# VH-VL binders against Vacuolar protein-sorting-associated protein 25 (vps25): the designs that were tried, part 1

Every score and structure here is a prediction.

Target 1, 194 residues: Vacuolar protein-sorting-associated protein 25 (vps25), of Dictyostelium discoideum (Social amoeba) (q55gd9)
Amino acid sequence: MSNQVFQFPPYYHKEPFFTIQPILNTRKKQFQMWQDLILQYCRYYKIYELDINESIKSNSVLFNNEKINRKLSREALKSIIDDIIENGFAEWVDKEKEKEKEKDKDNNNNNRVLIMWRKPDEWASLIYKWVADCGLLNTVLTVWEIQNGDDSKKQEFHQLNTTILMKSLKVLEKQSKCQTFSQDENVGVKFFSI
Below, numbering starts at 1 at the first letter of every chain, in headers, positions and changes, except where a header shows other numbers; antibody chains are not in Kabat numbers.
F, E and O are the ipSAE of ESMFold2-Fast, ESMFold2 and OpenDDE, as the mean of both directions, binder to target and target to binder. V2 is 0.75 times the mean of E and O plus 0.25 times the DockQ between their complexes.
Where letters were taken out, [cut] stands.
Atom coordinates printed by the task and the answers are left out, and those that the model quotes come from them; centres of patches stay.

## First folded at step 4 (VH-VL; framework fv_pimurutamab)

Design c1 (from p6 with heavy chain S31R)
Fold by ESMFold2-Fast, scan of step 4:
Structure c1 (fold): chain C 194 residues (1-194), chain A 121 residues (1-121), chain B 107 residues (1-107)
Amino acid sequence: as target 1 above (194 residues)
Amino acid sequence: EVQLVESGGGLVQPGGSLRLSCAASGFTVSRNYVHWVRQAPGKGLEWLGVIYSGGSTDYGNEFTSRFTISRDNAKNSLYLQMNSLRAEDTAVYYCARDLYSGYDWEYFDYWGQGTMVTVSS
Amino acid sequence: EIVLTQSPATLSLSPGERATLSCRASQSVSSYIHWYQQKPGQAPRLLIKDASNRATGIPARFSGSGSGTDFTLTISSLEPEDFAVYYCQQYNNWPYTFGGGTKVEIK
């Protein structure tokens, strides 16, 4: 429904939430709260990649609270994202790393981040169960079919970000539960019963 | 010494209006968040609304149309304007301070003694 | 909105006994639960903040634990002044909600 909007948690309306706190224990709680908020918001709207520069320029409601006239600085957001990456729920997008490598090898200029409210191992389990339940073991599926096919339309991983999906398939490959192969721009995958 | 003192409660007829006051001492209301919480006789606690340090307010959905929180910085006091009162609004009304900074967040560290509002038909 | 269910509604015990109070959330609230004590005719008093941290001045016999959906308040050995109603409160989701309370009364 068009009236469905993300409901922000109460701590989103506290002024200190938008300023990096000087006391270590308070800052740890603050960063955990920012992680929870960012992951919940991205899950709600199915946002798999955030552009930090774009979010700041557009005054995204995620980082700009008009009610209390507070917004997260770009520097603060970068620090929070770095913490989320360390916790395994995000990573810098490789495209940005390649662009920056052409300049001066400065890793501090990263602007796009992959958001993973579920880690690849969780997606891997959901996908494998679906393949087994649908009787698709030992058949060839394309990545496109897993993401956009009619058989997956009721699954949570329908239209899952390609990078996250490929990471999830790699988890299954390490478990000997599937094998991926590429045909031009298409990626195929065969799932195995163990 | 931090203190909150509610006043203005009493008996009111259904459909009536009442304004409660919360006088603060030992801290500045414009530098903190202050909440209103109510408790019906023999019942649990129910959060009503908050006024933020900047003066903006938020309410529980059931209170938005009938209740208004305001403050007077010169008097270091909060007010709760209650309109179209119903028997179900009978309760003790508390104001409570919420720290905006420091070591911890989102707990009510000082409460007033409460003021009783009785809505009787 | 998040519903907090406290159990039991009433706990009848004697001084010196251990009290264990439960608070269960309808969905995960991380560790963002506070516990309050309320004596008859008095305002609530903060006991435990963020599931497990005692508030200033609270005796060591009070302890809290839990995360996600299941939280516990424990009083290791009841003193006469501990007979009161105890409420849990969450601040993970808007709006703030309180549990229905557990009354600890003298047997």
Scores: ipSAE 0.388, ipTM 0.733, lowest interface PAE 2.9, mean pLDDT 87

Design c10 (from p6 with light chain N92D)
Fold by ESMFold2-Fast, scan of step 4:
Structure c10 (fold): chain C 194 residues (1-194), chain A 121 residues (1-121), chain B 107 residues (1-107)
Amino acid sequence: as target 1 above (194 residues)
Amino acid sequence: EVQLVESGGGLVQPGGSLRLSCAASGFTVSSNYVHWVRQAPGKGLEWLGVIYSGGSTDYGNEFTSRFTISRDNAKNSLYLQMNSLRAEDTAVYYCARDLYSGYDWEYFDYWGQGTMVTVSS
Amino acid sequence: EIVLTQSPATLSLSPGERATLSCRASQSVSSYIHWYQQKPGQAPRLLIKDASNRATGIPARFSGSGSGTDFTLTISSLEPEDFAVYYCQQYDNWPYTFGGGTKVEIK
C-alpha cells in the first residue's frame, strides 16, 4: 500500500551521520551504516536504480532528514556510493560507456547507480533452484517469463531489474548451468542439469 | 564524574499523570543524547524514547501519544511527562546517556539508578 | 521491529567455568549489537559495544563476536561478580530493541 512507510534506523537522526567524518575508523563505520540504510531502503521499496542528482534535488527522505535539518551533500553521497561499489553491492550504470574515453578518468560524472541488495550470485542460485524445482530444466524460457510469468509470481526475483537478472544469468552461464541467446527484443535462456 | 539521578516516581491511579525528572552532572545534556528506558518488575529492558542534542525527540510506537520528553538546559535536567497511565506502565524508569561523539554512540554508557512508578488503584 | 532472541533464558554454572550467551536477530543487524550486564537492584552497565568492542573498564574475560543475525557474548572464566542478567541491544533499525535477557546463575 502507498501509505506504507520505511522505518529509519536511530543513527539516521544523528547530525554527524550526514557529515563525512574525518577520522578513518569513524568514517568506515559511517560508510557501513550508509550502505546498510541505502540497501534496506531500496529493498523495502524495490528500487534497483538511484539517480543521484534527482535524489538530492528532490530532497529524497533517504538523503535528507528534515527532522534534524541535515542533508547529505552530492559529494558525500558519491563517496558513499563508491564505497558500496567496492563492496560489490552497487555499480555505476554508465561505467561501460566511460571505458573508451581517452582522458576523461579525471572527471567522474556518473549519476545513475544500480543497487544490488542481493548480489548476482545470490539471485543466480535462487533462479536456478526455482527452474529445477518447477521441472523447467532443458526447456527454453524468456527473460520476460522469469520476471513476469505466473510461475515466478511468488518468487523474490519476480519483477527483478533486467540488468541484475542478466548479470545473474551470466553467473549461471559461467558455471555451465544455462545458455542465453537473443530472440528479437527478448532474450531466451535454456537451463541445464549439472 | 558522570552521574544521572532520577526522581518523581511513586504511586499513581490508572488514567493519571506523572512527571519524572533526571538530573545530570559531569556532562551537559544539551551536548548529548539522553534516553528513557523502563523495566517492569521481573521483566526485561524496554526502550521508551530519546531527546537529541538539538532538542528533537523520538519515542517507541507504543509511547508516542502518552509520553513526552523535555529538558531544561539551565538546570541540566530532562523530564518524562507520562499521561493516561495504565497498570502495564508499572516499571522502574531509567535515564541513560548516549555519548554524542562522532560515530561512537547508540550505546548507554551511564545509567541512573531508576525511579519506580506504580500504577494501581 | 527487529526481535532479539537470547538463549538460553537461564545458564547455571560454577565460578571458573566458561559462559557462552547467544543473541539472535530476526533480520540482519550487521554488527550493531551492544551487550549490557544488570545485577539485581542495579541499573544496567555497558559491557560490549558494536558486537566485539569491550567498553572502558570491562575485564578481558568478557568478549563479543558475531555479525548479521547471530551474536555471542563469552565470559572465559566466571568470577563471583559475573552472576547477573545479560541483555543484547540492536541499534540497526528503529525502534531500539533489547533481547529478553540471559540470567547467569550459580549452580
Scores: ipSAE 0.006, ipTM 0.473, lowest interface PAE 11.7, mean pLDDT 85

Design c11 (from p6 with light chain N93Y)
Fold by ESMFold2-Fast, scan of step 4:
Structure c11 (fold): chain C 194 residues (1-194), chain A 121 residues (1-121), chain B 107 residues (1-107)
Amino acid sequence: as target 1 above (194 residues)
Amino acid sequence: EVQLVESGGGLVQPGGSLRLSCAASGFTVSSNYVHWVRQAPGKGLEWLGVIYSGGSTDYGNEFTSRFTISRDNAKNSLYLQMNSLRAEDTAVYYCARDLYSGYDWEYFDYWGQGTMVTVSS
Amino acid sequence: EIVLTQSPATLSLSPGERATLSCRASQSVSSYIHWYQQKPGQAPRLLIKDASNRATGIPARFSGSGSGTDFTLTISSLEPEDFAVYYCQQYNYWPYTFGGGTKVEIK
């Protein structure tokens, strides 16, 4: 890794960017700008999940601008995240395992959000093209090989978050372009020529 | 009614210094964002830097060490201090307002007429 | 630094003709592109904001379109006053950058 730092866009240094705007059309542009910033930042650092409470508590640079002494409130951030989810670029992390373990505790904990700067259908297209280009159609690959194998090192989906990868494979399954199955301790997938 | 008037340009020797002024009328500089943009003869526009409403500044990477933007709120004016000038700094220098009206900003709605800086020996 | 490429560098046209000017970004700038008009010896003038919205006082013959990496400025029927240099500018990435300009000149 080089020692590069993310370059924030110019609008990040404008005080109104950190205050929810009252006029609907102005707020739509503001929320689009926040979406663009969050997705670009997460793509730059390969961040697939954000912890909202921890980001606010630690004064994360993503939501706290020390230069202009402005920061996004938790309420504002939640509204922005809700909009990003509605647009299909994020979703709340499923805490089902934790909930089942502690099911006698009443706990609604929407703190962690999955960030998808590319939607699952876009990842699906990239993965399928790579499989076809490498002559791997009608062969079995593991999820591990797609994420960590030497053949995928130059691909953007190398080290892709497992949840996003599985969503992308489901897109391909619905198109009859692959089938997933259990293989020992791993998930296997066979891609089909259409 | 909104006006920006640059002044202070002229001929300077390489290695010299010069301070440009930008006098604003019809709006308050401390409530707006004001930028410096330059244009070399026969070439395109190049963004140089900005002063934010709160008084902090940012510059393009190549300008950070040699150029400083400041303002005098009482005189409603901006300044651009230019040091260690080079032949390639020869340009017309414009100040431009970045309107703030809620969220209607990020564009240069009013520009000054520009002031010419020539760096040569 | 993001690069904006304007093409063609020069358009030679007659009054009444349609002018189509292109601005292409090296990577996506969403719709965060403005267009400016500059006449000889004058400062630039804001023409179109956010890819497609005419600035106050700008005649209807000027229109903008595009998103992502490809943007177009169209002048439906050139008036004598429209012969000028046109610049696109992005504000999605730091620092602000301008295109190299397209000169619309009389034939």
Scores: ipSAE 0.318, ipTM 0.723, lowest interface PAE 3.5, mean pLDDT 87

Design c12 (from p6 with heavy chain S56Y)
Fold by ESMFold2-Fast, scan of step 4:
Structure c12 (fold): chain C 194 residues (1-194), chain A 121 residues (1-121), chain B 107 residues (1-107)
Amino acid sequence: as target 1 above (194 residues)
Amino acid sequence: EVQLVESGGGLVQPGGSLRLSCAASGFTVSSNYVHWVRQAPGKGLEWLGVIYSGGYTDYGNEFTSRFTISRDNAKNSLYLQMNSLRAEDTAVYYCARDLYSGYDWEYFDYWGQGTMVTVSS
Amino acid sequence: EIVLTQSPATLSLSPGERATLSCRASQSVSSYIHWYQQKPGQAPRLLIKDASNRATGIPARFSGSGSGTDFTLTISSLEPEDFAVYYCQQYNNWPYTFGGGTKVEIK
């Protein structure tokens, strides 16, 4: 009856799920299952960033199953996250700023990860459709209004992570469907017809 | 030669109890997952519950309060305790193995022949 | 939670004909569907794993396909021993669920 509680899939309660499988074919299936679980869980609770060390330290239910006394190791979780990144559904957050050289940081030290259950292209399409449907084409909106405004309260992108939102607006800019610009402390955006 | 043999079925009155047994040979129940699945006469398959290699159990929602799965590792056997039986519990009860391996899982590769439980006055 | 709808409920065919059986899920189950065959008076037998992988000992005439919500079991040329009930099963979401079955019978 409680639609507020995330329902874990059956494979979450199998001991081998929490141990990296040695056979390649089985491991591929296992990693796909972990990706599906992580993305569905994060979507359910609107979690856009995971802190790997904090998740392990706090025994997050996502990675620690008390009922079967099994826990995903940090090394296993990192391997799974690396696979999700390769598939395009996540990115490491731990970098000084955009366009900085990665050689300065050992990838093994990465700890925070951006989770994208929808890729920026999908968010871009949803946002543009909403703008068009609400008659807001050729008007200026702020990023804040898209994220927090009353008109977007029923949209899945309401309170969307700012980094993901900006990536999505960049997709639309490349399609000539919008243009972003500075507006005081916030970013403004104007969406164009077709 | 993996085999599962169910026993303990029979006629029982409504409100009664039965304990079904599933004897395993050719593999170790404590190293595998074993499920109970039932099938009412002329109807489809219905998953009832499972016992995992570590001994934790899960059940379908309608079975949690009346049915209990247990095992005896020394006898390499699985049990289904059925309480407060109703006419709708009339079915063939199967135990089925779900392989605990690094190769594959989540399918029922070996089934017992089933044991018939009839709940009637 | 997930409902698996199998169609048709009954498929009447002659030996040598191709059988195509459908299993539709109420929401995506990725490729996490297995198929079982059950002959009268017998326990089910594992036929196809993960939508498309034949189980050990299963003849090549049996094949499976599909992903997401739409799955198909195909028997390329029916043998007399293939007249049985076929069930799909998902393991993507708790609890495990089976389809209602498709009975393949002699016309």
Scores: ipSAE 0.305, ipTM 0.701, lowest interface PAE 3.6, mean pLDDT 87

Design c13 (from p6 with heavy chain V50Y)
Fold by ESMFold2-Fast, scan of step 4:
Structure c13 (fold): chain C 194 residues (1-194), chain A 121 residues (1-121), chain B 107 residues (1-107)
Amino acid sequence: as target 1 above (194 residues)
Amino acid sequence: EVQLVESGGGLVQPGGSLRLSCAASGFTVSSNYVHWVRQAPGKGLEWLGYIYSGGSTDYGNEFTSRFTISRDNAKNSLYLQMNSLRAEDTAVYYCARDLYSGYDWEYFDYWGQGTMVTVSS
Amino acid sequence: EIVLTQSPATLSLSPGERATLSCRASQSVSSYIHWYQQKPGQAPRLLIKDASNRATGIPARFSGSGSGTDFTLTISSLEPEDFAVYYCQQYNNWPYTFGGGTKVEIK
C-alpha cells in the first residue's frame, strides 16, 4: 500500500513556491496555489485532518519536494493554513474538546487542522439530494448510516469526517430541511420535503 | 526588450539527431524558466519540456528518453538535443520564457519566432 | 494528462461581430488556464492569463471567464487583426497541455 499516484502540479516544482513571496499580488497567487494543492491532495487521499508538526517532522511529500530540494517552513505552512481558514476551507481542531482531564484553556497554538475541500454547505446539498433521490425524505436516518451504510457506499460523503458531517447537517437545519436529535448514544436525523 | 531567437533547424533523416539553439537577449536565462513548445504543420501546440535557473529539467512523457534540454549561462542560450528523430517530430520548435520576476509567474509571456525541423528521407 | 477540448474548431464571422470560444478540461484545472493568439506564420502571443486577466497590452475587447472545467474566451467586437487561431493552455497538472485550437476566420 502507499504507492501513491497523485500528480503534483507544475508549480509544485518551482523553487519560489516554497518561499513566502514578498510582493502582495504574487503572494496572493502563491497562497491560492497552496490552497488548491492542499485541498486537491487531501481530497485525493480522503485526508480530513492534518497534523502540522507531524507533517513537517516526517517531511511529508505535500510540503517537502525532494526533486528540487525545497521544503515549506513551519512558519510558512502556518501562514498558508491561516489563509485557508480565512477562506472557509479549514478550521483548527479544538484539542480541549477531547481532553476533559487536561484543562489547558491558555493554549493559543493549535497543531491539527480540519481540511474541507468541500465547504459544509456543499456537502449539505449533496447529502440532501441523495436523501431525496433515494426516497428517504420524511424518514429517520442515523449519522452512522449516512457515513457507513450500504445506501451511501457510492457517494462522495461515504465515511465523511464526523465533524464536517455534523456541520453540514447544521446547515440543512438552518434551511429547515432536517432536524437532528440524540438517542441512546446515536445521532439521528430526519430530512423534510420542501 | 526581451527577445528569443531559435536556430539550428533543418532537414534530418529518420533516426538522426539535431541540436536546436535558443539565444536570449533582454533577460538572463539563469534567472528564468524557459520552455520548448513545438507545432507540427497545420496542427496545434505541444509542450515539450523546460529548464529552470538551477538547471533541473522536466519533459512531457513522450520526450523524456529522446530529447534533452540544457543551457549555457555564459552564452545566455538554451539548447534542445533531439535524438532518434521520427517523421512525427517534424514541426516548428519554439522557445518561450516563463519569467519569475517577483510579481508573477507560470505563463509564456515571450516566444521566439520558431525554427523548422523536417524529418524526411 | 489533462485533455483540453476547444469548440468550435472553426468560427466564421465578420468584422464587428462577437466571438465566443470554449475550452473544456477533462478534469478540474481550477482557474489555471491561459489563452494564446497565433496568426499564420507567427509565434503565439499571450492574451489572457489565469482564466480572466488580460495580459499587458491586450485590448479590452478580449475577456476570459470560467473555472473548474469550463472556460470561455470572448472577443466583444472582432477587428480585422483578430482573425487568428486561439489556444487554451492549462498549467494545473503535469504535463502542461494545450487545446486543439479554434480558428476564427473571415466569413
Scores: ipSAE 0.023, ipTM 0.572, lowest interface PAE 6.2, mean pLDDT 85

Design c2 (from p6 with heavy chain S31D)
Fold by ESMFold2-Fast, scan of step 4:
Structure c2 (fold): chain C 194 residues (1-194), chain A 121 residues (1-121), chain B 107 residues (1-107)
Amino acid sequence: as target 1 above (194 residues)
Amino acid sequence: EVQLVESGGGLVQPGGSLRLSCAASGFTVSDNYVHWVRQAPGKGLEWLGVIYSGGSTDYGNEFTSRFTISRDNAKNSLYLQMNSLRAEDTAVYYCARDLYSGYDWEYFDYWGQGTMVTVSS
Amino acid sequence: EIVLTQSPATLSLSPGERATLSCRASQSVSSYIHWYQQKPGQAPRLLIKDASNRATGIPARFSGSGSGTDFTLTISSLEPEDFAVYYCQQYNNWPYTFGGGTKVEIK
């Protein structure tokens, strides 16, 4: 069943999937299906951020179905993303970060979205379990080591997006299970036994 | 008043070919998705393939090289061309409508009565 | 592909009894399960759509429930016409797959 290409669900080939449904209950089901598809696709390819404008402009396979000649409009996609955000599986990327990279002349645009197929609390649990299982409690690890170290190669959070990782460490900090400390480019973290 | 009628089944030798027909009434084939589903004697249902409203097709991986779905809009009918038939292809073949338009979602709401294909020497 | 496992394979009951049929998916399919009824010598008939919604014309004695990986079809009081094979189907993952069926037969 596994191959290198993502297998789209059957409803991806249904023409009404690509048109926002007018009846509220039908639209709720449609938006849940879009959430499931977007999250599964992003998980498969390890995509943590989507650029809405670029996805639409490039006719991304995620939003453009060439087989049935249907594609999601930018407005429809933004409505779907807003719903996913309300459900806690996405967030608009901070505009302060966007300004640091490249300034868009069209003010008040939200174009980049952080995709979280696992919420920060779920990542937090996975990371803490790994630290405990590997005997790394009460030692200092770097964020880089968690993301790129040999010990984490088999873990789902290997190469995890830094923003999501930091959110997950924040969850553990609130539980008194770790403490982060930052020195510019180097972020360290010490995990505690409970 | 929606009706699907399969025909063209019969006895075929291994390695042979057969073309099944599915005649639709009460709806327009090109305005719907139509699927082929088969059922071996005493066994369960197996999805074979689909033709979309626009005429594009998809198949289960086991069927891609040997089976072809086509449509004749003037006759409001679809066809299943079956090549290189094997004993394991012995089954009742059904066509089934998948209503894509409107507010309802994906399901097979109307089925034909099926046509029996027996592959035997 | 998603595998749907239906149990029991055969359910032997008398008219008037309650029937409970199970469909379990190898992975979560949300609520995207349909149920079909197939009487001997006939084509399948859509019974329940999206886990719990009765199709048009289906009697109230039929009900569906479940989400994720575990789904149930219930017939509250069997009529003679209900002795048939029941199949679940998922449309969450490509390709479409059906369960192996549960045969409800007279005891």
Scores: ipSAE 0.322, ipTM 0.716, lowest interface PAE 3.3, mean pLDDT 87

Design c3 (from p6 with heavy chain G55D)
Fold by ESMFold2-Fast, scan of step 4:
Structure c3 (fold): chain C 194 residues (1-194), chain A 121 residues (1-121), chain B 107 residues (1-107)
Amino acid sequence: as target 1 above (194 residues)
Amino acid sequence: EVQLVESGGGLVQPGGSLRLSCAASGFTVSSNYVHWVRQAPGKGLEWLGVIYSGDSTDYGNEFTSRFTISRDNAKNSLYLQMNSLRAEDTAVYYCARDLYSGYDWEYFDYWGQGTMVTVSS
Amino acid sequence: EIVLTQSPATLSLSPGERATLSCRASQSVSSYIHWYQQKPGQAPRLLIKDASNRATGIPARFSGSGSGTDFTLTISSLEPEDFAVYYCQQYNNWPYTFGGGTKVEIK
């Protein structure tokens, strides 16, 4: 596809899509459609984290449809995100804890969400295949090289979110396909032939 | 009873224009989306375009510059303006209702009987 | 655009026989497939919604199944009025697309 902008699915233009449906079976379908839309949109634009408050405030086209004059409420979006998290395609982003935690009583994990259109196991498979295909097995790579190196620039995981990448490397570690190690803020990884 | 009745079809020469009408009864067009779908003789169905609640429209990529959908709420009717017609535009043109205000999501729940447009010299 | 491929193109059967019609999508459309029936000289009629849910007034002999890329419409025992062309349609991706149709005709 060579489209410059994301093409929304037909159901994005249904008015009931933007209002939480009262009938359970209809709501289940609605939430699956929202999941599919959010994941496809984020994949298209390489968006790994969504700020819920900013998305609503900015009238993001993802949640605001001008053609039918309908927009998703913050509460509706949060309910949809909760469902996506239960399905394993998202998780709340925890803010770095500080010694004086009491100073930020408005700090909650309900505002920023990590979006994973591919689960860590899928990224793991793609990364491992690339390492093997490029003859890089049994060599040491840095996380930076996987994300930003010239050899990965045409791979889908180029510029992959660090949290998702680390989750993916952990999947490979459990399969005995790599070992990660850290040194002074750098993370290295060695991939093994199996 | 929900009904959609198309009219305005006929014989038109290549490069010509034609305006089709779709008269609705049993529901209000301003409270529903309505689509145009066409079918060339002996061929399958092809989605053409839609008009939304706010009178905004969308079209299939090949139709955007030549076709325009509009409505007249007072007459409870939809229109399809067709310009720069080609032989390949020969088809039966249907209007079809898309229910958007209910709790069931149905795209083409009621169709008109269609009106034939023949583009020939 | 998503391409829907229906097979067979023509199915010749007698009343009382079972009809099985296939619709395959070029990529996953989840369960967002509708089936329509079109009799000669008539407009299409909605039969099955979202792969498996019969539309209002549709007889129990019609059933749908499938998800992802492979969908099936089944007519358990053909009645004379069932000889028609059947179309699948997806609404998962813009634009809306229809299959080429399967004609169920009298043997």
Scores: ipSAE 0.339, ipTM 0.719, lowest interface PAE 3.1, mean pLDDT 87

Design c4 (from p6 with heavy chain S56D)
Fold by ESMFold2-Fast, scan of step 4:
Structure c4 (fold): chain C 194 residues (1-194), chain A 121 residues (1-121), chain B 107 residues (1-107)
Amino acid sequence: as target 1 above (194 residues)
Amino acid sequence: EVQLVESGGGLVQPGGSLRLSCAASGFTVSSNYVHWVRQAPGKGLEWLGVIYSGGDTDYGNEFTSRFTISRDNAKNSLYLQMNSLRAEDTAVYYCARDLYSGYDWEYFDYWGQGTMVTVSS
Amino acid sequence: EIVLTQSPATLSLSPGERATLSCRASQSVSSYIHWYQQKPGQAPRLLIKDASNRATGIPARFSGSGSGTDFTLTISSLEPEDFAVYYCQQYNNWPYTFGGGTKVEIK
C-alpha cells in the first residue's frame, strides 16, 4: 500500500466534475462517473464504510482535487451517495438506538455509508465457490473463520465487512446453498452441495 | 468553424529541443481542455498530455520530465516544449480538443492536421 | 494503465461486406470507450462516443456496442471511403489509452 497509490481516472481532473451539473443528462453521466470512482477507490483500499463528515473535514483526496483546486461539497456528495444507494451499491449505516435518531439532526443520522463495490450476490458466488473448492461443503464454519481464517487469507473476501458478509450469506440461504445459526455468541454457517 | 492548427515541427538532432504551437479558432482554449497526442510513422496513437481550462497540466509517465505544455490565452494558443529529444520521439504531433458540451464529454471531437517532428542526425 | 487490445490487426474485406472490429480492455471501463477512424495522412476522426453513440455526421452503417471489457465496432456494409484504420480509446482510467488499431483494407 505505502509504495502504491490509486490512479484517478481522467475525468477526476475536470473542474465541472466537482460541481453538480444543471442539465439532467450531463448530471446522470456525472453521477455514474462518481459512482465508478468511489467504488473503484474503496475497492483499491478495501474501504467498506465512508464517514461523510470525516471525508469532507480531512479534505480526503477522493473528494478534494489539489491539482485543479476543486472539491466536492457535502451537499453534492450526499446527492451522489443517494444515487449510489438507489443503484444498490451503498446504504446508510443505521444507528443502533431509536432514541438517538430522534434526538439527532437529519445529517447526524446519515453521515456514515456502507460501500458495496460487489453486490451481495457476487460475494455469495465467490464465497460458495471457495467453500466448495476447499472441500468445506457440509461442514460448519463460523463467520469469523470466513473473514479471518488462514484458509481464506488469499481470497478477496478476507476481512470482508460483517454486514456485507451477512447479506451475502442471506443470498445463499435463499438459494438453499447454506444455513446460518447461533453458535455460542458467534454466527455459524453450513454450506450445502448442489 | 472550429479549427486547431499545429506548427513548429521539423528536423532536430538527438538531445535537442523543439517547441510546437497549436493555434485554436472557433472556440476559447481557456474554456476547454486541449490534449497533445502523437503518432510515430506507421504506428498507433499515443496520448501525451493535457492542459486543463484552469491552466494546470498532466502528462503520461514517460513524458513528465522532458515535455511541458503551456498556453497563451491572449493568443488562444497552446505550446508543447520538447527537451532531450530521442529518435523514438519521431512522430506526427496532434493537438485535440476535449469538449465539455453539457450532454457529452471526455472525447476528442476536433483534431489539428498534425506537425511532423523528425529526430535524426 | 489500461491496455486496449484490438483484433484483428488487419481485416481484408470487399465493398458491401460487413466489418466487425473488437476492442478488449484489460479491466472494466464501463461504457467509456470512443472509436476513431484514421485515413492515411489525415488526423483521426471521432466516430462513436460512449460505446454506442454515433458522433455528428457519422453514417448509420457505423454502430458500436459493448460494456465492461468487450466492445465492438460494426460497419454494416463497407463503402470505399470506409477502408481506414480504426482505434478505440478509453477514458475510464488514468491515463487515456488507445488500442493498437485495426486496419480495414480492400481484399
Scores: ipSAE 0.030, ipTM 0.571, lowest interface PAE 5.8, mean pLDDT 86

